# VH-VL binders against o04291r164to392: the designs that were tried, part 4

Target 1, 229 residues: o04291r164to392
Amino acid sequence: DANNPAGLLSIAEEALAEFLSKATGTAVDWVQMIGMKPGPDSIGIVAISRNCSGIAARACGLVSLEPMKVAEILKDRPSWLRDCRSVDTLSVIPAGNGGTIELIYTQMYAPTTLAAARDFWTLRYSTCLEDGSYVVCERSLTSATGGPTGPPSSNFVRAEMKPSGFLIRPCDGGGSILHIVDHVDLDAWSVPEVMRPLYESSKILAQKMTVAALRHVRQIAQETSGEVQ

## First folded at step 15 (VH-VL)

Design Q05
Fold by OpenDDE, look of step 15:
Parts: C-alpha cells; structure tokens; sequence
Structure Q05 (fold): chain C 229 residues (1-229), chain A 121 residues (1-121), chain B 110 residues (1-110)
C-alpha cells in the first residue's frame, strides 16, 4: 500500500541488502561468461548465474560519467532495452533518508510468438550510500512481500524480478564503476517446452539486458565526451 | 534420446584437409543453450579439445590448432562440420563430437562413439 | 602441454576408496566448474560428474566430486572391477579461451 511508507521502506531495504550481496558478493554463484574477455575492447566483466532461482547476470565496468548521470540513463529502460514495451511509474515516495521509492509497472515484449509477454510489478529504490555510491535496486512486489498489488493484465504473464539493479561507485579522477545485476524468473514452465531455453538462459539475459545496459551508458558517455571536444 | 554420430574419411594423406560431420538427434542448434564440440584422442593419449559451436553461432577453437580448424553448423540438417587443414601423421586420432551446454561450456554430454582417422602417405 | 594435472595412475582393491586429483589454476578450475569423464577401454568418454559435484542420471552415488580453490577431486567408493578405466577432468580456461582436459588417470582395480 502506497499509504504505508514504512512497509515499503522495509521492502526496499531488504532489496538493497540482497542486491548488494549479489553485486559485489557471492549470494549468487557467479561464473564468468564465456566469450567476454577483459581487454581494451571489452565492455567489462560479465558473469552469469549458476544454481539460482530463475536466471541471473552480472556485469561490471567503468563509465566516464558521474553516478547520478549513470543512474538517470539506466533508469530509462525503454531507451536501451529493446524488449521493453513500456514502463509506467505509478507512485513516487520519498523514503525519508534521502532515497526514493518508485512503484513501477513494466511490460516486455515476448521473445517468441508462441508465448505470452511478461510484465513486472516492482518496487525500485534509489539511494546514496555512505561511501558516495549511488544504488538503484528493484524487486517484484507480491502478496508474499506484503507490498501493494500491481495492475492486472490478462494479456501478460506476471514475471518475478529478484533483487536487481545498479551499484554506481564514484572513481577518483572522475567517472564511475558500474555494477549491474539482473535477476529474474520469467516463469519458463508456462512456455512450451521447445521455447523454454529462451527463458532459462542466463546468457541470453546477459546479452539482451545486462550487457545492453552497459553498452548503452558507455555509448552515451562517449557521445558526451565527444561533444565536449 | 540424444545421439551424436561422427562421419568422414578414416584415411587422409598428409597435407590434405580432413572434413568431419557430426550428425545429431534429440536436440537442435536452433534453440538456445545448445552447442556441439569436437574432441580428439590419439592412440593411448589424453583427450584434446579442438573446437565448438553453439546455437548463437559462437565459435571457439583450440589455440594451437586455430589456424587449421573451421567449424560450422547446418541447423536444418542437425549437423556440425569440422574441417582441419594440412593434416599430419601426428593428427592420427579418434575424433569425437559431443553436445555441450552453451551457457557455461563446462561439460560434454553425451558423446558420439568417435571415428578413427589415420593420416598416412 | 596439459593445463590440468592428474596423476597418471591410481590403484586399489575392490571395495576400497580411491581419489583422483585434478590440479589447475586460477584461470580455469579457480573460475569455473569442473567435470569428470569416465572412459572404459575401447569406448567413448562418458560424463561422470558435472558442476564440481553433480551426478548425471544413471551415475551411482559412490562417485563424488569436489572442488577447492584451483583443484578438484574425484572420489570413488566401493570400488568395483567395472570401474577400471581412464578418468579425465575438464573445465574451461579463461586465459586460453578453451576447453581443457587433464592428462587422464588410469584406474586399476587390483
């Protein structure tokens, strides 16, 4: 309930804790994604999940933008996520600690015509940490979490977003270290068996979402730098 | 049931090109997550990985043999083809193809029965 | 040039336990999961263990795998004569961008 800020804050804090444990820790069993080699032409370090619920991907890379700018860019999912159909922010709530809670409804395109498109009802929490890092974490709200219910949609299958998001750490001399975690359960069991690999591959998630985000923000950074020259 | 079968010449002359075909059933490279790799084993020697290709058409080659290897897939035929140029007697081995899960590329299952290739003048 | 190191041979009597080690580095076993393969004489390799310690369907629980740091170990309890075979460890090496196998271990049942 949007009228229960304390409850939403509790959910947000839990999401933050879990996200951070994934972003820089081993709460998820991460394995370096094959084919993503570090180097001058590399977009960063990409890892995918093993032995977790759903599918998950993680990326880490340098971006020549300040944390807040990175956050603004990445929060605009339709601008860089091809499969994003729509994003609707239904509520914006101040968290009381300088952070912001957003209740968000997201629609995605289906990767195949043989399956219903997925939607998400999520809480997104944005806050600055004591070390100057900026965090945007997001998780699904369900009856189990005690959060408000989202809009029903008969044409979509409600997917679950596990604590995901961005950790943006400022670097000395400018720029940021960006950590991205995408962790979702797309309910692969509701899809025909032959198509389940599309919903069960962390590699696909990494390619379509995690790496896409990192590439996009880096592209913007380069364009910004070029404009200054 | 997943099966793989290697086919090609069993005798190759030095300097010639070896072309092996892996025909498989029970899975498809048109669907995400699947891959096929080639592994060889000289008589009485250890397994040596050669190359692999996945559903996303990503290709990987042994570093030492990269210049001599080409791997390709025909999804419609459920076939993977490996070519190896400039064959030498040292390349005499049993050649296996095997399925690999492409997300992690950490294990092969199942394996074909293998085909023995002898390089001799 | 083997990237993963295995003992060339191990032996034990029926009913006993044997372990086969696989030593790698931070670029392979240290970063990815290890698989083990059994190769009976004159046959193709068979997956025995994947993801360090998981058994495929049909593999009995007397086969076990473990990983610590940059090394992996295959354990076989209740050794049977039918276990006489070559065993290989394998994984991905990120520095070489390649699948790598150990040199193989010949298991003899005395």
Amino acid sequence: as target 1 above (229 residues)
Amino acid sequence: QITLKESGPTLVKPTQTLTLTCSFSGFSLSYPGMGVGWIRQPPGKALEWLALIDWDDDKYYSTSLKTRLTISKDTSKNQVVLTMTNMDPVDTATYYCARIYSDYLDWFDPWGQGTTVTVSS
Amino acid sequence: ELVLTQPPSVSAAPGQKVTISCSGSSSNIGKNYVSWYQQLPGTAPKLLIYDNNKRPSGIPDRFSGSKSGTSATLGITGLQTGDEADYYCGTWDYSLDAVVFGGGTELTVL
Scores: ipSAE 0.632, ipTM 0.856, lowest interface PAE 1.2, mean pLDDT 93
Fold by ESMFold2, look of step 17:
Structure Q05 (fold): chain C 229 residues (1-229), chain A 121 residues (1-121), chain B 110 residues (1-110)
Amino acid sequence: as target 1 above (229 residues)
Amino acid sequence: QITLKESGPTLVKPTQTLTLTCSFSGFSLSYPGMGVGWIRQPPGKALEWLALIDWDDDKYYSTSLKTRLTISKDTSKNQVVLTMTNMDPVDTATYYCARIYSDYLDWFDPWGQGTTVTVSS
Amino acid sequence: ELVLTQPPSVSAAPGQKVTISCSGSSSNIGKNYVSWYQQLPGTAPKLLIYDNNKRPSGIPDRFSGSKSGTSATLGITGLQTGDEADYYCGTWDYSLDAVVFGGGTELTVL
């Protein structure tokens, strides 16, 4: 469904700017996640936030894969995000210099039987920056943003993704620096009080989503490097 | 609504092992997001953190005391237990337990009333 | 040997303002949020400020907190004799993997 492409590009560019300000800047008041020590399971630098709308996590790490390969892997959310039930791309719109805009419906499994599972209706924007970095950013489409109305959220609570995604910068000598931001509002008020920390914890978000993504791509990189030579 | 209470011996001899129990209500460690920590305060001196345990059984110990400390929980009883070996007169203090949020592990609210433990020969 | 340093004491007259500093390092205050506790004589500590500058319910707005670089400050305005207490700062230290407290500051209202 290709309606109002200039409007969708405007939403995409705003999401990109907001994502970048979180990924490499101070738009969110980041604090290093406790328990992220160097060691066999160390993946890089992980931060979480208080004092933001919703919950947020950020990670930065080195991966031994080229930027486009990293993006390919991470766009396939069901392959690495355990709680991801489905990802349906309902529209694809070309956006210029190799960039694309996707309209995506995502369903998640619930971590508890006491609350309904969440779903998301989002715009995902993939593009290459002037410095050779590749970006995949994503945000919810709402009445406030504009854009097409998503599928009905029967049996789900519609959650909000604030500008989030990954920035993949090529390294001299090969490989990439991967920056990941997850920033969501899971509608924590809609769950029983005893379970609300599960929906308001930036640490749980980091463990289940942000760290999982970085760990997954690093594991793939190690497997391909270790199988050759 | 949330309360914590420390219990255990008030007098121990040097070299003995101290076991303290924190009994709490109004929250649970069966659910994500919370933990319980132990802090002590020698008479007239500053607060000293000892250990904490969170809902997913991650445990943290004071670096200087970690060889002497063990923390555990019984989530069905809403209890956290601290064991400190090889007690010495310098360990005489009021011992507090307190609730902590697990995301940042940097502030405690509320605190128990404390229990005073004297170590003397 | 304290990781966080506070002045041992401060004093001011009723109605005045006082500030209490807490100095740390890049491994603690420089990377994390700061909390403050009030300990009235003979009582357990009570959370006064969390997340650098937030007040729990029931704490009056004459108590305030701030953080700059590796230092934090507790401010108390409109001093009352009931404010006489020991005040502690606290945070997480990432090098020690430990909660750290300051040495405490005794506030006297003259």
Scores: ipSAE 0.382, ipTM 0.738, lowest interface PAE 3.4, mean pLDDT 88

## First folded at step 17 (VH-VL)

Design S03
Fold by ESMFold2, look of step 18:
Structure S03 (fold): chain C 229 residues (1-229), chain A 121 residues (1-121), chain B 110 residues (1-110)
Amino acid sequence: as target 1 above (229 residues)
Amino acid sequence: QITLKESGPTLVKPTQTLTLTCSFSGFSLSYPGMAVGWIRQPPGKALEWLALIDWDDDKYYSTSLKTRLTISKDTSKNQVVLTMTNMDPVDTATYYCARIYSDYLDWFDPWGQGTTVTVSS
Amino acid sequence: ELVLTQPPSVSAAPGQKVTISCSGSSSNIGKNYVSWYQQLPGTAPKLLIYDNNKRPSGIPDRFSGSKSGTSATLGITGLQTGDEADYYCGTWDYSLDAVVFGGGTELTVL
């Protein structure tokens, strides 16, 4: 029953619904990140979670690239996520609605030699919404969710990704509005107190992943507009 | 065990510049999410926040005192330095440094023992 | 005038309950969580409550906190003579980009 395509699609659709409620709604208690001023000179609007399970960050910004290109860039996590050691796609399953489901094993570098590196076993779901938006959402597969058991984590601490991802909305006149949500539980209480901020801070999560992703795609967009064809 | 200790002169003259050092152990400003702040308390009076500096060298100052304050850090020495110019007898207070563990910069734990600075008249 | 307003003093007999209020605005308590500090005479302040209602290790559960709208409240039940101290609320103010403290409340146990 772990390999049931209907079961995996059910997990994917639930992850999509939860992701959207975070990206465009109030499913997480979002607080403006201190020191981040919204405005024309900023990369976008950045918020961090307070009083939620795990830690979360959200960003919203304009990108001068079409939605498909943005999705392509962001799915290649090692190219922009500094701490990403490897991404291994173990299965690719058509969803039957034009979308795709991927089963992914991700290993991260540890930010310090004093704490174990984390890894993730996730389902990633890519699909197009009725309004023409593209979505790439992702969540961990655990005994609680169902689905196949992932690779053993012999030298890693298995972390949990809660429904997260990218919502990429086309703009009239070109470009995209990019919404990013990262929501994880890195098991911060398993590390010494002096190191816990590396694993329990929503602000650090935002800086390391959410803002980094938005900054990366905006940098590529700028390079494309400034390059000689 | 996390500890902070304030050091600097205990007596200064009016118009002089006060320089205080917070030396700490058990944490580092090389780790994201850490910050150190300064708070003072005149004798018998309320707490007054002065400034803070975070691991990313972002700095915030009390609105009423910001033109007189400079905060800096030396991450390799585990030190944060506060400089306050143009001292006046009303600035006589106990000065505390404290760690900030919150992404939201809204609570301090632990505090140093404090150092009392008297500005002569 | 202070950004966060506390009563200057409160008093009660041993064993009673007291509350200490902290009144702010939409730019501070309305958008952020509140911390509370106890300062015994001659000592540095000690964190009692963070995130509106959470207690650090070693703080007994007779200390409690809550927040409603732009106001926060520290509650102390089973009042003891050792609770005589000054109590301060604190938070971040997004309009000022600054930490703000209340003026303090002197608790007297009679």
Scores: ipSAE 0.420, ipTM 0.708, lowest interface PAE 2.1, mean pLDDT 89
Fold by OpenDDE, look of step 17:
Structure S03 (fold): chain C 229 residues (1-229), chain A 121 residues (1-121), chain B 110 residues (1-110)
Amino acid sequence: as target 1 above (229 residues)
Amino acid sequence: QITLKESGPTLVKPTQTLTLTCSFSGFSLSYPGMAVGWIRQPPGKALEWLALIDWDDDKYYSTSLKTRLTISKDTSKNQVVLTMTNMDPVDTATYYCARIYSDYLDWFDPWGQGTTVTVSS
Amino acid sequence: ELVLTQPPSVSAAPGQKVTISCSGSSSNIGKNYVSWYQQLPGTAPKLLIYDNNKRPSGIPDRFSGSKSGTSATLGITGLQTGDEADYYCGTWDYSLDAVVFGGGTELTVL
């Protein structure tokens, strides 16, 4: 059974482990993104990957919101990700440990008219860690990973999401430390050569997705704070 | 085929401003990851990085020469221009422009053939 | 002034192996990838190695690169007379926010 909860949980746990190793570890060769220096006015610490499959970006920053609120905001990708066309949650499965597994289908807009848009078929796992941190990690489900595979779409090229997500750690005194990892393989080889830079740039990923997410949640935090004042 | 070619005056008087143009083909600075940098080499001396500009119009300058350097791009013309003010005989060198195709701005390929600039009264 | 340190010169006989070291710091080689350039006499530099150990198309496998800690090494096996040139290492320095090059190494083929 492709929807076996135990099997899905196993996949989720593997995704979580790999994600955490990227978010706070060196599972990916992270290099500081040039041009985004840390400082009082900086959005946070942004790094991009080198010598990994696909493209990847990582960001870390402070957010004046509680972890669950941050998670809710970031889970709504269409609200802050410009290139996100749609997100469909096909299934919601309790993991039995307080966590939640979701099967998600995501459609993206194509960055160019010369290439087919990409879509994702992913498992998203949300859970609270022992230290009080909240994690939302996500990865593509493929024949290699196990689990249900999504139907093919004639209008999209199936891209792969490597273990990605966000780690939200509560801070003493309020707020959260937010770690974001985006790791995708957009199948750049299927795109005309002249357009491949759009699909092979970790910097683009960082700007369009990773930093966008962090900026959005900070904006919401500011608005919320302003309303309270 | 990717090519870069430096152009500008080969003789500059002290205190004058040097303006060099890098004309390139085979790539565009509208493409993500692309950048063009300037490197100079005094006769018999080592390479010295001067400045670079990337596809996102981010500009970087040598710390020691920052106040004297300005880099700009014209994407439509496939040109990058470097200006260096207050030229001195010590600035006599071969000036190269080169492409960077890296988000990490850590390597140059290919290089222009270079243009020799002599600063003399 | 020079952020990366190279030996000023190395020499070897044809067919031999030579290594050129490039010493940096935690803000450059320690954090980033190293590139190597060959400059034949009277010519523009040519990229030999990028990303520590990758060769661009057309570069023979006689040329190799490695990095450990804050140092990098260029290796040349089967030395040929045509390899006589100046060699430069380079990388990005995050402290200086700048591209940095070594002082260059003159390779003489005996």
Scores: ipSAE 0.756, ipTM 0.892, lowest interface PAE 0.8, mean pLDDT 94

## First folded at step 18 (VH-VL)

Design T04
Fold by ESMFold2, fold request of step 19:
Structure T04 (fold): chain C 229 residues (1-229), chain A 121 residues (1-121), chain B 110 residues (1-110)
Amino acid sequence: as target 1 above (229 residues)
Amino acid sequence: QITLKESGPTLVKPTQTLTLTCSFSGFSLSYPGMAVGWIRQPPGKALEWLALIDWDDDKYYSTSLKTRLTISKDTSKNQVVLTMTNMDPVDTATYYCARIYSDYFDWFDPWGQGTTVTVSS
Amino acid sequence: ELVLTQPPSVSAAPGQKVTISCSGSSSNIGKNYVSWYQQLPGTAPKLLIYDNNKRPSGIPDRFSGSKSGTSATLGITGLQTGDEADYYCGTWDYSLDAVVFGGGTELTVL
């Protein structure tokens, strides 16, 4: 029974393993993103995928906020993701290990008038790792993964989020090291050819989601610490 | 059918400014993910990259020639323009424009036919 | 100075195999994928290999590419006299923020 909490936890744990292999390893062929020049105000290291299923981006940066605060900010997707139209949390399920599972329906604005907007039906899993890191990972629920069927997508094209999320490691003396992975399949073949780069470019994904998230957290950190100059 | 064609003067005097236009069809820089670059080749010598400009107006220049080069685009006309100041006889070369097909600026396809520019007194 | 190094020339008989090396550094080939170009006499360069080892449509499979560490190799089997050309490797250099090309290799089929 894929609808019971044990079945959902199994999906969540597999998503976590896949996410970690991308965030800290070479499961994706990562290439440094062009246009992210070093400097005193550099947000961190940004990479994009090469030759993978869908498109992916990864970032790693320092943030002067505690891990739980970083997670709180990033879970509030509408506050930083400009194309996010709505987020509905349909279910919250405590995991038997102290973590939480959320079933989430997200609608996005279309970046062009020539293609239908995308939506997502996802499982989001939050937990602590044995090394004290905090993780928020997320993946689409599909017929292939199992789990409950999401809301109908009558006016949207259902997109796929492959295992993605945030790994937040505490630093000595405060602050965190934030790792972000975004990995999606936006169904690029369903748009006119001239618009397909909006839906199949890992660089555009990085600019719109991954970099935006890291920049948002760093901006909040600077405002709360009074480190403005 | 993707094509690019270089146009501009074929003869310039030393110290003059060279302006080259790349006119292209079959793609546009009003769409995300595309870029156009300029490469030159002196007679009997190797390819030398000069500059590129992408769809969101980010610009990159050869480090040795940066102070002499300006690249711009006119998206409505499907044109990219390269300006190179203070021309010298050593700048005599065939100048190519080419499309960058991927986000990574590591391969060009297709190339224009090239235009030969001679710099002489 | 020179960022990508290629041998200035190579030669082989028709039907034989030749390889052309391209040596770079950790800021270019070590971090990025390599492309190869064929330039026939009097013509513009033509893309031969992209993404280290992929061929565009219309390029026969006797052309191959590979990458190891900071070096890349173009292989050509079944040499034909029509393969006489200059061959260039290219990639992006993250330290220079620039496209870099090798110095070129002149292939002679004897």
Scores: ipSAE 0.415, ipTM 0.762, lowest interface PAE 2.9, mean pLDDT 89
Fold by OpenDDE, fold request of step 19:
Structure T04 (fold): chain C 229 residues (1-229), chain A 121 residues (1-121), chain B 110 residues (1-110)
Amino acid sequence: as target 1 above (229 residues)
Amino acid sequence: QITLKESGPTLVKPTQTLTLTCSFSGFSLSYPGMAVGWIRQPPGKALEWLALIDWDDDKYYSTSLKTRLTISKDTSKNQVVLTMTNMDPVDTATYYCARIYSDYFDWFDPWGQGTTVTVSS
Amino acid sequence: ELVLTQPPSVSAAPGQKVTISCSGSSSNIGKNYVSWYQQLPGTAPKLLIYDNNKRPSGIPDRFSGSKSGTSATLGITGLQTGDEADYYCGTWDYSLDAVVFGGGTELTVL
């Protein structure tokens, strides 16, 4: 119920806790993505999940932008996520602690013509942590989680976003350290068997979404500073 | 439905370059997540991985043979080519190409039937 | 150089259970999934187990895989004469950035 801010906040806080446990912890069994080696010229540290529900990827990298700027950039998914068709914010609710809760409907393009496109109904929670970090975490609202019912999924298959998001920590020398977690269940079983691997690959998720986000932010940072990162 | 077939010379002289082609069907290296690898097996010996190439054109080589190996793909032809320079009798083996469709590169399936390459004067 | 270690041979009577071990390290089996292959004499390897314990279509449930720590195990129950073959474990090594195989195990059905 959108009229229950306390309930939404509870969901948001739970999402935040779970997200943080993924971003910097081992709530998900992470393994380095093959082909993404850390180094001076590397985009960052990229990992993919093992043995989790759905598929998941995380990345960590340095960006020469302030946390709020990073957040603004990444919140605009259509600008950097190729497969993002649309993002509609249906509600914006102040969390009362300086944070903001958004109810968001997202439509994606289908990676194949043989399957229906996926959409998401999610709660996005943005807040500043005590240490000065800025967090944007997001999760699907389902019957299990509670919250308001989302728009109908007429021509889409409703996918589930597990607690995902980005953690942006300011650095002493300027810039930020960015942690990104993408964790989704794309309902691969609703897809023809031959196409299921597209929906069950954490690596593909990492490449198309997680790494894309990081690259985009770095690109913007470079353009802003005029420096090569 | 998915098949791979190795082709190339079955006899190579020492110091010559071996060029093997893996022709496959039932999948494409334009498809995200797909990869094709080469594995060889000397007679009566264990499997030895040589190289692999994935849909994103990332290439991986055996460390010991890296300087001698080149792997490439022609997506339009559904082919992967492996070249190995400076062949030696010790390189006599059955050479297999196989598909990888794993985020973790932990398995090959299916395998080609292999082509036997003999290096001899 | 073999990165994964297998026993060179195992044997059992028909109907019995056999296990084949595959020992690795923290950079391969300890960090990644393990696959197993059956190679009948004069044939190409065939995938038996992938992702530690999953069977491809067509592989009977007599074949099973498990992993613990830096070691993996292939189990074969109800051993048949047709199971006589070489068995290889394989995985990706994150340190070497390479696919690695075991040395193979020759299974003899007595």
Scores: ipSAE 0.794, ipTM 0.903, lowest interface PAE 0.6, mean pLDDT 95
Fold by ESMFold2, fold request of step 19:
Structure T04 (fold): chain C 229 residues (1-229), chain A 121 residues (1-121), chain B 110 residues (1-110)
Amino acid sequence: as target 1 above (229 residues)
Amino acid sequence: QITLKESGPTLVKPTQTLTLTCSFSGFSLSYPGMAVGWIRQPPGKALEWLALIDWDDDKYYSTSLKTRLTISKDTSKNQVVLTMTNMDPVDTATYYCARIYSDYFDWFDPWGQGTTVTVSS
Amino acid sequence: ELVLTQPPSVSAAPGQKVTISCSGSSSNIGKNYVSWYQQLPGTAPKLLIYDNNKRPSGIPDRFSGSKSGTSATLGITGLQTGDEADYYCGTWDYSLDAVVFGGGTELTVL
């Protein structure tokens, strides 16, 4: 059964393992992103992929908010992702281990009128790890992964989210260490050549999603604490 | 398809300011993905990178020369301009502009033919 | 003095194999990919190798590249008289925040 909770948990646990291998390991050939200035304005450590399937970005930074608050902010994708047109949570399923599985349909605005907008059909898995870390990971559901069939993509190009997400580790003394991985295949071949960098550049992905998320959480942390950068 | 051409004075006097223009076609800095850099080569010597400018107006300069260099772009004209102040005879070189991919800045293709600038008293 | 070090010259007879080394550091070759350029006498440099070991369209497969640790190597097999040129390696250096080139290697075909 494609809708069986045990089957969905299997997909979720595999996504979690793959996400963690990217966030804390070398599953992607990471190179340091050029153009992130050091100093008081530094967002953290940002890397982008080289020679991988699709495009990927990773960031790691300190945030003066506790892990659950960080997770709450980042799960509300429309509040920080400028190009997010809509997010529909079609199912919410308890995982049986204290975690939560969500089946999500996301539509994005197109960054150009020369190519169709992208949409995503994903499984999002939220759980607390044994070490006290909180994880929110997400991946597309496709015929290759299994799971329920998503909404038709009649006016969109269905993009693929490879295992991606947030790992939020509590710090001694308060705050969190936030690890972000975004890994997508936006079907760049369906795009006119002059516009393809918008869809196949890991640096642009980092700027639009990965760094944007980290900046958003840091800005909220500074506003609630009264801190200045 | 893609071409770059350097233009500017071929002879300058010591202390003068050199202004070089890179005019290119077949790509644009109005769209993401590309950058343009300047490289020079004194006679019989190695390549020396000078500066580059990205499509989103990020700029990078050689650390030894950065106080003398300014790079800018005019995306409507497909031009990148390099200004180098206080020219000295040791700055005599062939100056090239070249296209570079924005994500990594680790390879240039194609290059212009270069323009030779002589600095003499 | 150079950030990337190459031998100043190398020579070989037609048909032989030659290699050209490029030595860097953890802030450049160790963190990033290497490119190689051929400069024929009186001409602009031309890209031979990008991403350590990939050839642009039109470059013969007798040109090859590799990277190990903080060093890179350009290989040329079946050496031809027309290969007589200067060869440069290049990459980005993250500590200098700059593009760096090697000092160049003059290849002489004897």
Scores: ipSAE 0.385, ipTM 0.749, lowest interface PAE 3.1, mean pLDDT 89
Fold by OpenDDE, look of step 18:
Structure T04 (fold): chain C 229 residues (1-229), chain A 121 residues (1-121), chain B 110 residues (1-110)
Amino acid sequence: as target 1 above (229 residues)
Amino acid sequence: QITLKESGPTLVKPTQTLTLTCSFSGFSLSYPGMAVGWIRQPPGKALEWLALIDWDDDKYYSTSLKTRLTISKDTSKNQVVLTMTNMDPVDTATYYCARIYSDYFDWFDPWGQGTTVTVSS
Amino acid sequence: ELVLTQPPSVSAAPGQKVTISCSGSSSNIGKNYVSWYQQLPGTAPKLLIYDNNKRPSGIPDRFSGSKSGTSATLGITGLQTGDEADYYCGTWDYSLDAVVFGGGTELTVL
């Protein structure tokens, strides 16, 4: 059974482990993103990957919101991700450990008219860690990973999301420390060479997705509290 | 095919401003991930990086020469311009422009053929 | 300030292997990726190696790069007379936000 909860949980747990190893570890070779140095007015610490499969970006910053609120905001990708066309949750499954597994189909806009838009079929796992942190991790479901087959789409190129997500740690004084990892393979080889920078640049990923997420949640926090983030 | 070509005066008087233009083809600075840098090489000496500009109009300069350097791009013309003020004979060198196709600005490929600039009275 | 140090010259006979070292002055280079360039006499530099050990298209496998700690190495096997050139290592200095080149190494084929 492709929807076997135990099987999906196994996938989710693996995704979580890999994501955490990227978010706070060195499972990915992170390098500081040039031009994004930390400072009083900085959005946070931003790094991009080298010599990884696909492209990857990481960001860390403070947010004046509770972990769950941050998670809710960031889960709504269409609200802050410009290139996100649609997000469809096809299934919601209790993980049995307090977490939630969602099977999600995402459609993206193409960054260029010369290439087909990408879509994703992913498993998203949301759970609270023992330390009170809230994690939302996500990865593509493929024949290699197991799990149910995603919806077919002839108009899209299926891209792969490597373990990605958000680690949201509560702060003692209020608010959260937010770690974001975006790791995707957009199949850059399938597009014209001149357009590949749009698909194979970790910097672009960081700017369009990772930092965008952090800015968005900070903006919401500011609007909510009336304070400058 | 990607090509770059440097152009400008080959002779400059001391204290004058040098303006070099890098004209390129095969790529555009309108596309993310692209950058163009300037490197010079005095006769018989090592390579020295001067400046770079990327697709997002971010500019970086050699620390020692920052006050003398200005880099700009004209995407519509596929050109990058470097100006260097207060030229001195010590600035005599072959000046190269080169493409950077790296998020990390740590390699140049390809290079222009270079243009030799002599600073002399 | 990151300084890349190269030997001023190396030499070997045709068919032999040579290595050119590039040593960083600080531990910061440990996280950096090094590129290598070949400059034939009277010509512009050409990229040989990027990302420590990757070869651009068209570069023979005789050329190899490696990096360990704060030192990078360019290896050339099966040395040919046409390999006689100056070789430069380069990287990005994250402290200064600057490109840094080594002092160059003159390779002579005996």
Scores: ipSAE 0.706, ipTM 0.877, lowest interface PAE 0.8, mean pLDDT 94

